VH-VL binders against b7kms5. Designs and how they scored, part 75

Target 1, 80 residues: b7kms5
Amino acid sequence: DTFETVRNTIRIESEVDESLRQLCHEERITKETWLEAAYLYLCEKPEELAQVIQLAQERLSQRKAIADYKRAKTMQERFL
Key: E = the ipSAE of ESMFold2; O = the ipSAE of OpenDDE; V2 = 0.75 times the mean of E and O plus 0.25 times the DockQ between their complexes.

## First folded at step 5 (VH-VL)

Design fa11 (framework fv_miptenalimab; at its last look DockQ between E and O 0.03; V2 from the best seeds 0.00; counts 0 for: pae E 12.7 > 2, placed apart)
Fold by ESMFold2, look of step 6:
Structure fa11 (fold): chain C 80 residues (1-80), chain A 128 residues (1-128), chain B 107 residues (1-107)
Amino acid sequence: as target 1 above (80 residues)
Amino acid sequence: QVTLVESGGGVVQPGRSLRLSCAFSGFSLSTSGVGVGWIRQAPGKGLEWVALIYWDDDKRYNPALKSRFTISRDNSKNTLYLQMNSLRAEDTAVYFCAHRTYKITFGSGTYSVYFDYWGQGTTVTVSS
Amino acid sequence: DIQMTQSPSFLSASVGDRVSITCRASQGISSYLAWYQQKPGKAPKLLIYAASTLQSGVPDRFSGSGSGTDFTLTISSLQPEDFATYYCQQLNSYPLTFGQGTKLEIK
């Protein structure tokens, strides 16, 4: 088989990125190969993949709520 | 090439136990991504998934059967087992052993899981 | 549990007919669906995986379609060897449930 790669940019929360970098360095792999391996592994176990998706949805919801709160608080500080 | 052969079926009374075996060849349960499972079919009825074991010994059960049935393996013998306890009349069925695999198309293809090879089954009859 | 409902349960048809069998999931299963053919006294045989991909060695008169909750198996020109019982199975989540089957009979 011939493998083609795509260049992508992703944004990861700083604390998660720090932990992931440490893991990858300790295991002598890259974040890219870790991401590919994690996805391929989860595809073998559909129930586990569903749980990861649920967690990802919860994290996205939490990030949106935090961003909305910070925006509202900044406006209050300007006018209080 | 891939072969699965079930054995250990028979006629038993309700409340008794039975252990089914599945001898397989043409693949290894130690290969990453491989699973083997049990599916049963009662006379004149459809297919019912029973249990699955993964290459890393992780196991999944039909919740209706989990309290009485245990899947296990012996990699040195290339053999899968199904221990069936407290057998009931509704457990009467042909029990098939099946190889589970997956396919991911290079790039961005759709992920898929399926049972691609099946044994011919072993018959369990639970009756007085 | 995800329930799989096949329709029809029984179908009578003639050689050369175009036949469709449907399978509906009680919850979305993306494309994690397989179709099997089973003849009397034999083990099931895989026909279609990933809802629409033909297994190696399966004639191209078989096709599958659908995603989410509604799926269809189609045989474009029925042959004598196609009279069998057909099952769908979802492989999205445990337990890995099957439809009740569709028995395809010769008229």
Scores: ipSAE 0.007, ipTM 0.638, lowest interface PAE 12.7, mean pLDDT 85
Fold by ESMFold2-Fast, scan of step 5:
Structure fa11 (fold): chain C 80 residues (1-80), chain A 128 residues (1-128), chain B 107 residues (1-107)
Amino acid sequence: as target 1 above (80 residues)
Amino acid sequence: QVTLVESGGGVVQPGRSLRLSCAFSGFSLSTSGVGVGWIRQAPGKGLEWVALIYWDDDKRYNPALKSRFTISRDNSKNTLYLQMNSLRAEDTAVYFCAHRTYKITFGSGTYSVYFDYWGQGTTVTVSS
Amino acid sequence: DIQMTQSPSFLSASVGDRVSITCRASQGISSYLAWYQQKPGKAPKLLIYAASTLQSGVPDRFSGSGSGTDFTLTISSLQPEDFATYYCQQLNSYPLTFGQGTKLEIK
């Protein structure tokens, strides 16, 4: 009788969240339905899906680099 | 392209009511993300926001005017209305209607909101 | 309510001059600030939104800067058609509020 859903926990960059929240408020939709629609739309556009995956890989790499730097800095400060 | 034309202004005595109209073209107030508002300007003074209505009929008012003014629309006529009740001398102003929209900037993803198109205004004079 | 204060309220300048108008918000408004130009007897015209983004069709001698509470509109080389009243507006929260205006007149 209703769509079956699953709850996810997602962490995103604060400025991106603010922009997405404003977009959702303007369009009277939710982050959940925006995410579903964006994924479904991109699944029908293989070239654009590939570009989005590349951007996601770059963003993930950047987060890892920042985390590694902060971890190294903390260890250095602890012992020096 | 996008045009807004106000009408219904005139000279009216204190305590009376007046309804302003704004006929628009080049956009639909049924388009998601769109809003249309009223901004007024007293003679020789600055701009004052009056009210805003969104595509889903959500309404926002200047708290100082909420008790006396009502914003509404008729999508079949592409027309926005401002019903003004219990008019006072300080309501004397040019009343503009303006198109309100938002934009997501390419690359940065930054959200922005602004009034991009304005009508020429209609003059309301409240005098005894 | 967020109060918007412009300075100066009146500015006299000559064609070719560089002029700046400032706008201060009583609370932080991030970059939710627009600048409008109004000529006598005419409706306001959007110049800049998001504090620094130039509206299409607006000459590049106009620029905006700032974020948070302090904002500036700059005209790099005044033209005759630029003599007008300028308004800032915050779109961060309701009620929407405008500055009192800056009247730019020929010297």
Scores: ipSAE 0.334, ipTM 0.835, lowest interface PAE 3.5, mean pLDDT 92
Fold by OpenDDE, look of step 6:
Structure fa11 (fold): chain C 80 residues (1-80), chain A 128 residues (1-128), chain B 107 residues (1-107)
Amino acid sequence: as target 1 above (80 residues)
Amino acid sequence: QVTLVESGGGVVQPGRSLRLSCAFSGFSLSTSGVGVGWIRQAPGKGLEWVALIYWDDDKRYNPALKSRFTISRDNSKNTLYLQMNSLRAEDTAVYFCAHRTYKITFGSGTYSVYFDYWGQGTTVTVSS
Amino acid sequence: DIQMTQSPSFLSASVGDRVSITCRASQGISSYLAWYQQKPGKAPKLLIYAASTLQSGVPDRFSGSGSGTDFTLTISSLQPEDFATYYCQQLNSYPLTFGQGTKLEIK
């Protein structure tokens, strides 16, 4: 069947990305189809989806915290 | 289990160069938030931070040492390096490598960073 | 640079004693303060991070308190294995700096 795709940039944490890429390679699938499949699977499992959402929120918070920390350190180095 | 093992120490004359290595395992320097740094300790003295390298290859140096010391990494070997040039007597010390990480307490939103694992150090002696 | 000043530099105590070591930062460092224990010929060991959080595996007789510029490491009941040198470290800004150390000796 016809399948329309949308190109976007997905930035994944390096270690996770490498692990995911390795998995996809071994299973002869793509990172994109993995994500699609994972999402569709989770849509049928609301409790598991909620857990993944929570985990995703935590990871986002980590990214922000790390970014803020490094930025603050850089600024301090400039003015100290 | 995180482990760090320093090597490359020895006795050198002033003005010479030396490269230290730190082989690590149990973590990836590609992990966001992770860093690895060098801390040294002169005989009978306290601890002095030397340099730090982040997961994204961002580097920080002790200003007093930046002109002579270079921190680098080889991810394929899980090894940290410290290139020391124009060595001086005052560079005599045990050089430790240490794992730097972070923690977020989500309940409070607090962010913390710390050096939680250290190698046993390698000794550098600079003498004529 | 942020200077970290520990006090005292030397401390004599007996087993069972309650002891406190203080660390003062020349500038505010929020809670970005860690405490380390070092024994002769060994690498430093992390005890406390974030000023008051006990590192996993560290006995709960160790505790940290403080924020801003004044910090304290407390050992509620000193054990024989606790005689060592202790260092504070600020991780608030670069360059990272340590206190000069506190040597805890047997009285």
Scores: ipSAE 0.023, ipTM 0.756, lowest interface PAE 4.8, mean pLDDT 90
ESMFold2 (binder alone), look of step 6: mean pLDDT 89; pTM 0.922

Design fa12 (framework fv_miptenalimab)
Fold by ESMFold2-Fast, scan of step 5:
Structure fa12 (fold): chain C 80 residues (1-80), chain A 128 residues (1-128), chain B 107 residues (1-107)
Amino acid sequence: as target 1 above (80 residues)
Amino acid sequence: QVTLVESGGGVVQPGRSLRLSCAFSGFSLSTSGVGVGWIRQAPGKGLEWVALIYWDDDKRYNPALKSRFTISRDNSKNTLYLQMNSLRAEDTAVYFCAHRTYKIYFGSGTYSVYFDYWGQGTTVTVSS
Amino acid sequence: DIQMTQSPSFLSASVGDRVSITCRASQGISSYLAWYQQKPGKAPKLLIYAASTLQSGVPDRFSGSGSGTDFTLTISSLQPEDFATYYCQQLNSYPLTFGQGTKLEIK
C-alpha cells in the first residue's frame, strides 16, 4: 500500500553527519531509512531507548547552555 | 594549574608606545566561553578594566582607552597582548591580565561570569 | 557607565569582629557582581561571584548578599589574614566597572 512521508530539516553536529554519511554509503542505505530503523528498533528495547533519551537530554542541555551564554554576552551591550 | 604571567612593562616617556604580553597556561582561548582581559591599577588607586578578548575574537574596550589601546592574541603561543600607544602620565599603573570564566547551571539555564585567575602584574611607568 | 560605590572607603576593626562592606550600583545589575580581596603588592583574588557564591578555597567566614543595586560582603569573624583592600565589580554591562575599594585595617 502507500507510505506517506514528511520532509524534516534537522541540524546535527558536523562530525556526526560525516560519520553517518559514510555508514550509509558503505551499507547502501539512506539517512532517512537509518533514522526510521533506529527509532523502531529502540522502541522494542525500552532500556536502550532510555539510555539514548538520556544522551539526547545531555546534548540538548549542553546546546542550551552555550546558547544562553551567547545571549547573555550580547545582552551586556544593550542600552536602555 | 591555571597560570598567567605578564611581561613587557617598564619606564617609558610620554607619547611613546609599549606592548605588554601575558603568557598563560592551563586553558585555551579556543575553548567556547573563555575570555582573557587586562585590568590596571594606578599607584594607590583602585582597579580599572582596560580590555577583554573572547574565544571568538570578539574584543571589548574601556571607551576611555579604545583609541590608544589594542588587545590581541596568539593562540599558538598561548599569549595575550596589549598594544599601548600615545602613552600619558595617567597610564602609569600595574597591568594585570586575568582569565574570565562562566558557569552554566544545567536544568535552570542560569549562568554567572567572573575573573577567577589573575597574573601578578607588570608595572608601566610613564614619566619624563 | 554603571558607577559602583563602596561604603565605607576605610574600616578599622579587630580580630574576631564581624564586619560588613556595602557596594551600590547606579543601575540594576541583577546578581552579576563579584568581590575581590587584594593585599599590598599582590594581584586581586576572587572571593565571591554571582553576588553570593563562594569561590572554591575561600573560607566560609566570607559571605555575600544582595541583588539589583545593593550588595554586602560580610566577614563573620575577622582573622589576621583578612586585613586587605576589598573591591566589588559589576559584570552586567560594558564597560566593566569596579568600586573604589574598601581598605580594612587592624585597629
Scores: ipSAE 0.000, ipTM 0.617, lowest interface PAE 19.7, mean pLDDT 86

Design fa13 (framework fv_miptenalimab)
Fold by ESMFold2-Fast, scan of step 5:
Order: structure tokens, then sequence, then C-alpha cells
Structure fa13 (fold): chain C 80 residues (1-80), chain A 128 residues (1-128), chain B 107 residues (1-107)
């Protein structure tokens, strides 16, 4: 490509990934280009960007809580 | 027997990047309940937690460092990494990697968590 | 963030003395507290976890007590090898935080 790019590996919820994959297939775009476009668009919309950041913070907190629960549960199951 | 050995430290100019490595043996980071983290200590100062990675690849960061530091692992090499970007003079410290253990206190419904094995540390000096 | 405050920051004592170091958390941390010993130029060594459980291989002259916000590390009879800096750490919530350290020096 004419643009310099970097490779990122990310983990997202299966349901979200399935929905995004379907959207990209229907619109004939890639996840990479959708991510770039979404971020660039939001950077020009401060109020919308703030809402997205808040949702992201909430989802990150939920993931950490779930991971902590899974760790405690897995350790308990191992020692039972 | 558990051992951890840090490497990759050195003298670096402000604004640059440095990657630290921690080679470990005696445990697998794919084992449920296990985690490995980075703790640093500035000259003559106390201990400051940097980051932690769990067996399930979940990561925790010191909020003050999250934007500049990234923790990662390579289980096939039994190696932990700390990528440090945009280094500042206040990042000058000895960086330790440490093994984190979970213990379920059976019958009480509680668990214990602690850092039981530490490496010797690698020194990072950020100076112009 | 949970602030961990140790008292005293510096302590002078003699071999054979009973010494206590306290650690106070700014919020309740139940028993999710560990104590570490660090000698000059060396990595920290785990002494006590879960506030009061002695790590295997640590001499029984070391003991820990407390829960909630107030914790104490006690050395019942100081030996020459015990002169070091001691740190408490809370592992209740993120970010993980340490006390400022207590330097135990020979009189």
Amino acid sequence: as target 1 above (80 residues)
Amino acid sequence: QVTLVESGGGVVQPGRSLRLSCAFSGFSLSTSGVGVGWIRQAPGKGLEWVALIYWDDDKRYNPALKSRFTISRDNSKNTLYLQMNSLRAEDTAVYFCAHRTYKIRFGSGTYSVYFDYWGQGTTVTVSS
Amino acid sequence: DIQMTQSPSFLSASVGDRVSITCRASQGISSYLAWYQQKPGKAPKLLIYAASTLQSGVPDRFSGSGSGTDFTLTISSLQPEDFATYYCQQLNSYPLTFGQGTKLEIK
C-alpha cells in the first residue's frame, strides 16, 4: 500500500466481531479501513467522541471485572 | 525452582524507546491463576508497580504509565516484555520482573495474591 | 488510588530487639497485604502475604497482623541479617501500591 501501516492484534467480544464482520462484508470494506475511518470521523466530532470514550471506559471496566471473576473461579475449580 | 532474569536496560536519551525482557523458568504463564509483572525503583526511592499480565492475556497498568508502556509475552520463549516509549528522566530506575501467585483459601471463599519470586532487576538510565 | 503509609520511615535497633513496623491503607483492603524485605542492591523478597501468612523459608521470628486498614510487621528478636528496608503492598485493587518503605538500621 502507498500508506505506511502497522499491524495490530486486538481481542474483541465475539458478538461485536461477528456484527462488524457482516457489515464489512456487505459494504465491501475491511475491518482495518472501517477502524481508520471511524476514528478519523470521531476525531472531528468532539461530543460524539466523548460518548464513545465513555462507552469504551465502561467496557474496559467490565472486562477487568469479568477477568477477575474468571480467575477466582478457575483457581477454585482447580483446587476442588 | 522459579527464576526470572531481566535484560535490555541501559542508558537512553529522553524521548526515545527501550524494550526490556524477562526470561523465566520453573513455571508457565499459560497456567491458570499465574501472572507476571513489572515493578520499578528509582535511585534511593521506593517500589512502584508498572504493569501485570495474566495467564489469560489480560493486562493491568499503572494509570500514570499506561499511555507510554506496553506489557507483552511470548509463551513459546518463556519471556515477558516491557516496551517503554517516550522515556523521561523520571523513568530512571531499576526494573524488576516478578511472578504473581494466587492461592484459594479453601473453606473461607477468599483467595490470596502476592509476588513470590523476583528477578535481580535491570537498570534504565534516561539522561541527556 | 489506595495510599499506603508506613511508620516509622527510619528505625534504629540492636540485635535481639523486638521491632514493629506499621502500615496504614487509606481505604479498606481486607487482608490483601504483603510485606517484602529488600537489602541494598538486591531484589525484594516476600516475607508475608495475606497480612499474616509466613512465606515458606522465612524465619518464624517474622510475623504479620492486622486487617482492613491497619497492619503490623513484627520481628521478635532481630538478627544481623534483618537490617534492611521493609515495604508493605496492597493487592486489593488497581493500581497496586506500596508503602514508602521503612529502613531498619543497626544502632
Scores: ipSAE 0.000, ipTM 0.603, lowest interface PAE 22.3, mean pLDDT 86

Design fa14 (framework fv_miptenalimab; at its last look DockQ between E and O 0.03; V2 from the best seeds 0.00; counts 0 for: pae E 11.8 > 2, placed apart)
Fold by ESMFold2-Fast, scan of step 5:
Structure fa14 (fold): chain C 80 residues (1-80), chain A 128 residues (1-128), chain B 107 residues (1-107)
Amino acid sequence: as target 1 above (80 residues)
Amino acid sequence: QVTLVESGGGVVQPGRSLRLSCAFSGFSLSTSGVGVGWIRQAPGKGLEWVALIYWDDDKRYNPALKSRFTISRDNSKNTLYLQMNSLRAEDTAVYFCAHRTYKISFGSGRYSVYFDYWGQGTTVTVSS
Amino acid sequence: DIQMTQSPSFLSASVGDRVSITCRASQGISSYLAWYQQKPGKAPKLLIYAASTLQSGVPDRFSGSGSGTDFTLTISSLQPEDFATYYCQQLNSYPLTFGQGTKLEIK
């Protein structure tokens, strides 16, 4: 079918979300259509896609490091 | 690059109407994300925002002025208009038009919005 | 409406002085603040946007800082051509509002 869609729930950094909300408001588009267009466009730009994937990997690594730090701090506080 | 020139000001009696024009070049009001607004300044006073029109014809007004003022544009002439009705002595001011744009900063991704280019203004004097 | 209050309304300083102008918003506006310079008889000129980003072509003696409700415009070494009135503007919500202005006179 032409209009089949799926519902997704995603969690992104609040500053990034604010910027994306403003962009969508300025350009009169939605987060859904921006995400679709961005992915489709990057699929036709292999070098740019690779750079985006690298950034995504770096951000994921940063989130894991922060989560690990918070866990360590909580453990320290529990044994105080 | 970007130029805006206001015209149409003059001396008018209270209760009359006046239409201001702003001829612009260096950008198109058909370009997504672009807006153009009117800002006024009474003699010896500060700046007061009047109205803003976006590329998709979405319009925003200062609530204090919305009932008497109408913003419009003619993209074929690269011209912005401000129709002012039921003029009062308090409307005496220099009226500026200004280009409004947004920017997403490289690296941080931060959104920002501002008026980057302004015309030199046209003077409206409402006196009896 | 978001009220923007500048301090001081009038400032007299000497060439070479470091001067600061403050702008306070009646409610949080994040970093959606711009600073403009207006010389007598002329249109305002954008100096700074996003509270701290210097517009291209503006001398680096100008700087902006702050976020939320308290903002500052600083001129590190005042020059004669800086005689002007300075305005802050919030672009967080409608109606867009400006501060009352700060008139800077060089002694």
Scores: ipSAE 0.322, ipTM 0.836, lowest interface PAE 3.4, mean pLDDT 91
Fold by OpenDDE, look of step 6:
Structure fa14 (fold): chain C 80 residues (1-80), chain A 128 residues (1-128), chain B 107 residues (1-107)
Amino acid sequence: as target 1 above (80 residues)
Amino acid sequence: QVTLVESGGGVVQPGRSLRLSCAFSGFSLSTSGVGVGWIRQAPGKGLEWVALIYWDDDKRYNPALKSRFTISRDNSKNTLYLQMNSLRAEDTAVYFCAHRTYKISFGSGRYSVYFDYWGQGTTVTVSS
Amino acid sequence: DIQMTQSPSFLSASVGDRVSITCRASQGISSYLAWYQQKPGKAPKLLIYAASTLQSGVPDRFSGSGSGTDFTLTISSLQPEDFATYYCQQLNSYPLTFGQGTKLEIK
């Protein structure tokens, strides 16, 4: 069977992206298929899935914090 | 475990140059939000910020030192550098490297920037 | 530049005392304020960040308060190991600046 794919943009933190790209290269897979596989695997492991969700929430919060700090920094540098 | 180890300190004459190194482990300077900076402390004096480099290679300097000091990094070696030129007697100090990060207080939604890990410092003495 | 002014510069106290150190910023720095402890011959140790959040591993007798321009570090019951020099630092804007320090000595 063939699969229909959906185009999307995934922005990954640079260090994580590099590590993931390297892994995918070595294993002759793609980031897309890795993500698909990882998700499907986690769906069968509810405890691990919960941990990943928590981690993902924390990382999202961190992204926001970084963005907020950078904005604040820029603003302060403009007016000081 | 985050560790930072400074090296390169010594005794030099005024006008000379010196390069300090800071080898770190337990983190990557490629990680978003991470920074590493230099802070110095003259004998019997307080702390003075020298410079900071962020994960995105953004650099910040103490304006008083910017013309003489340069901060740089080698990610492949997990090493931070401080190139000090035209050294003066007043540059005599212990030079610390420190890990900069941010943290969110999830209970309040607040965030902050701080130096959470420090090396033990390397001593630079500028004297005739 | 933002000047950080600590008060007092020197403080004498006894074990068991409640002590407070203040830090004033010349401009508003929101909660981008950290407190450090430094003992002779050692590197500074982070105590408080975000003005009021206790760093992991730091005893809860330490607390920080304040926002904007006025901040306070409080030690509820002074212990022998707490005699040291304390510094505040703002990380709100560049250049980053420290207070001049407060040396806490045994009475």
Scores: ipSAE 0.012, ipTM 0.696, lowest interface PAE 8.8, mean pLDDT 89
Fold by ESMFold2, look of step 6:
Structure fa14 (fold): chain C 80 residues (1-80), chain A 128 residues (1-128), chain B 107 residues (1-107)
Amino acid sequence: as target 1 above (80 residues)
Amino acid sequence: QVTLVESGGGVVQPGRSLRLSCAFSGFSLSTSGVGVGWIRQAPGKGLEWVALIYWDDDKRYNPALKSRFTISRDNSKNTLYLQMNSLRAEDTAVYFCAHRTYKISFGSGRYSVYFDYWGQGTTVTVSS
Amino acid sequence: DIQMTQSPSFLSASVGDRVSITCRASQGISSYLAWYQQKPGKAPKLLIYAASTLQSGVPDRFSGSGSGTDFTLTISSLQPEDFATYYCQQLNSYPLTFGQGTKLEIK
């Protein structure tokens, strides 16, 4: 009746994290149970899971673009 | 334990409507992850998926049929329906209802989806 | 739409033969594939799900293999009750599509 878990760390955009924290508080759940429930729900609806994956890929691309910009700017400033 | 029984088939003229029913037992469509669908088979032909309804009332249709066919349910009667409008000769088939489920390993998060129980079918014949 | 191409369409074999039926998806479907058996006048019966997992009550002479786009149903030693039509179905994305079927006939 008990299951094994692993500890993870994740980085979430601050406004998303704030919204998620407030949701979890109001609903009296935790972020980890929300994440598990969201994934299990989406597994029951494969087409919706595919749409979430597409959005996740878009967000990953956006985060990479911001990181690349910051690296390029730091490199440019180093040689001024 | 799981049973599905289709009814409402018959002979009908082109352009008319028909509503099929599927009475089921041994499961509840209110149960999370459960779905029930319609699959048809024209005489001497293969299987063709028609529609699916999930426990939360989400519906999916074969796009070739969506304009004319509507899936619905009545959970109080444990019954699934298929409303078929503007019937054509090519809609002549045996119509099966089938239980859809999934299996997931909680340790890995993997899942699978399949139709595990089928009714006997009801025959629809569209001819003048 | 994901097209499922099943081969062969017809197969003639004798009791005791080893037979294989293939199914090819037009794009990747991971392991979201089921195999069904259907006898004339009867409903289809689930044999295999998740490409390779045998449904309860199905004889172990049936097996499935493959992932991605290429899948195979194998009957290791054909029995008289195995003469039927066999269908694959992908369950990866809508619309849910079946192969055209393989009719297995007695020689």
Scores: ipSAE 0.007, ipTM 0.642, lowest interface PAE 11.8, mean pLDDT 85
ESMFold2 (binder alone), look of step 6: mean pLDDT 89; pTM 0.923

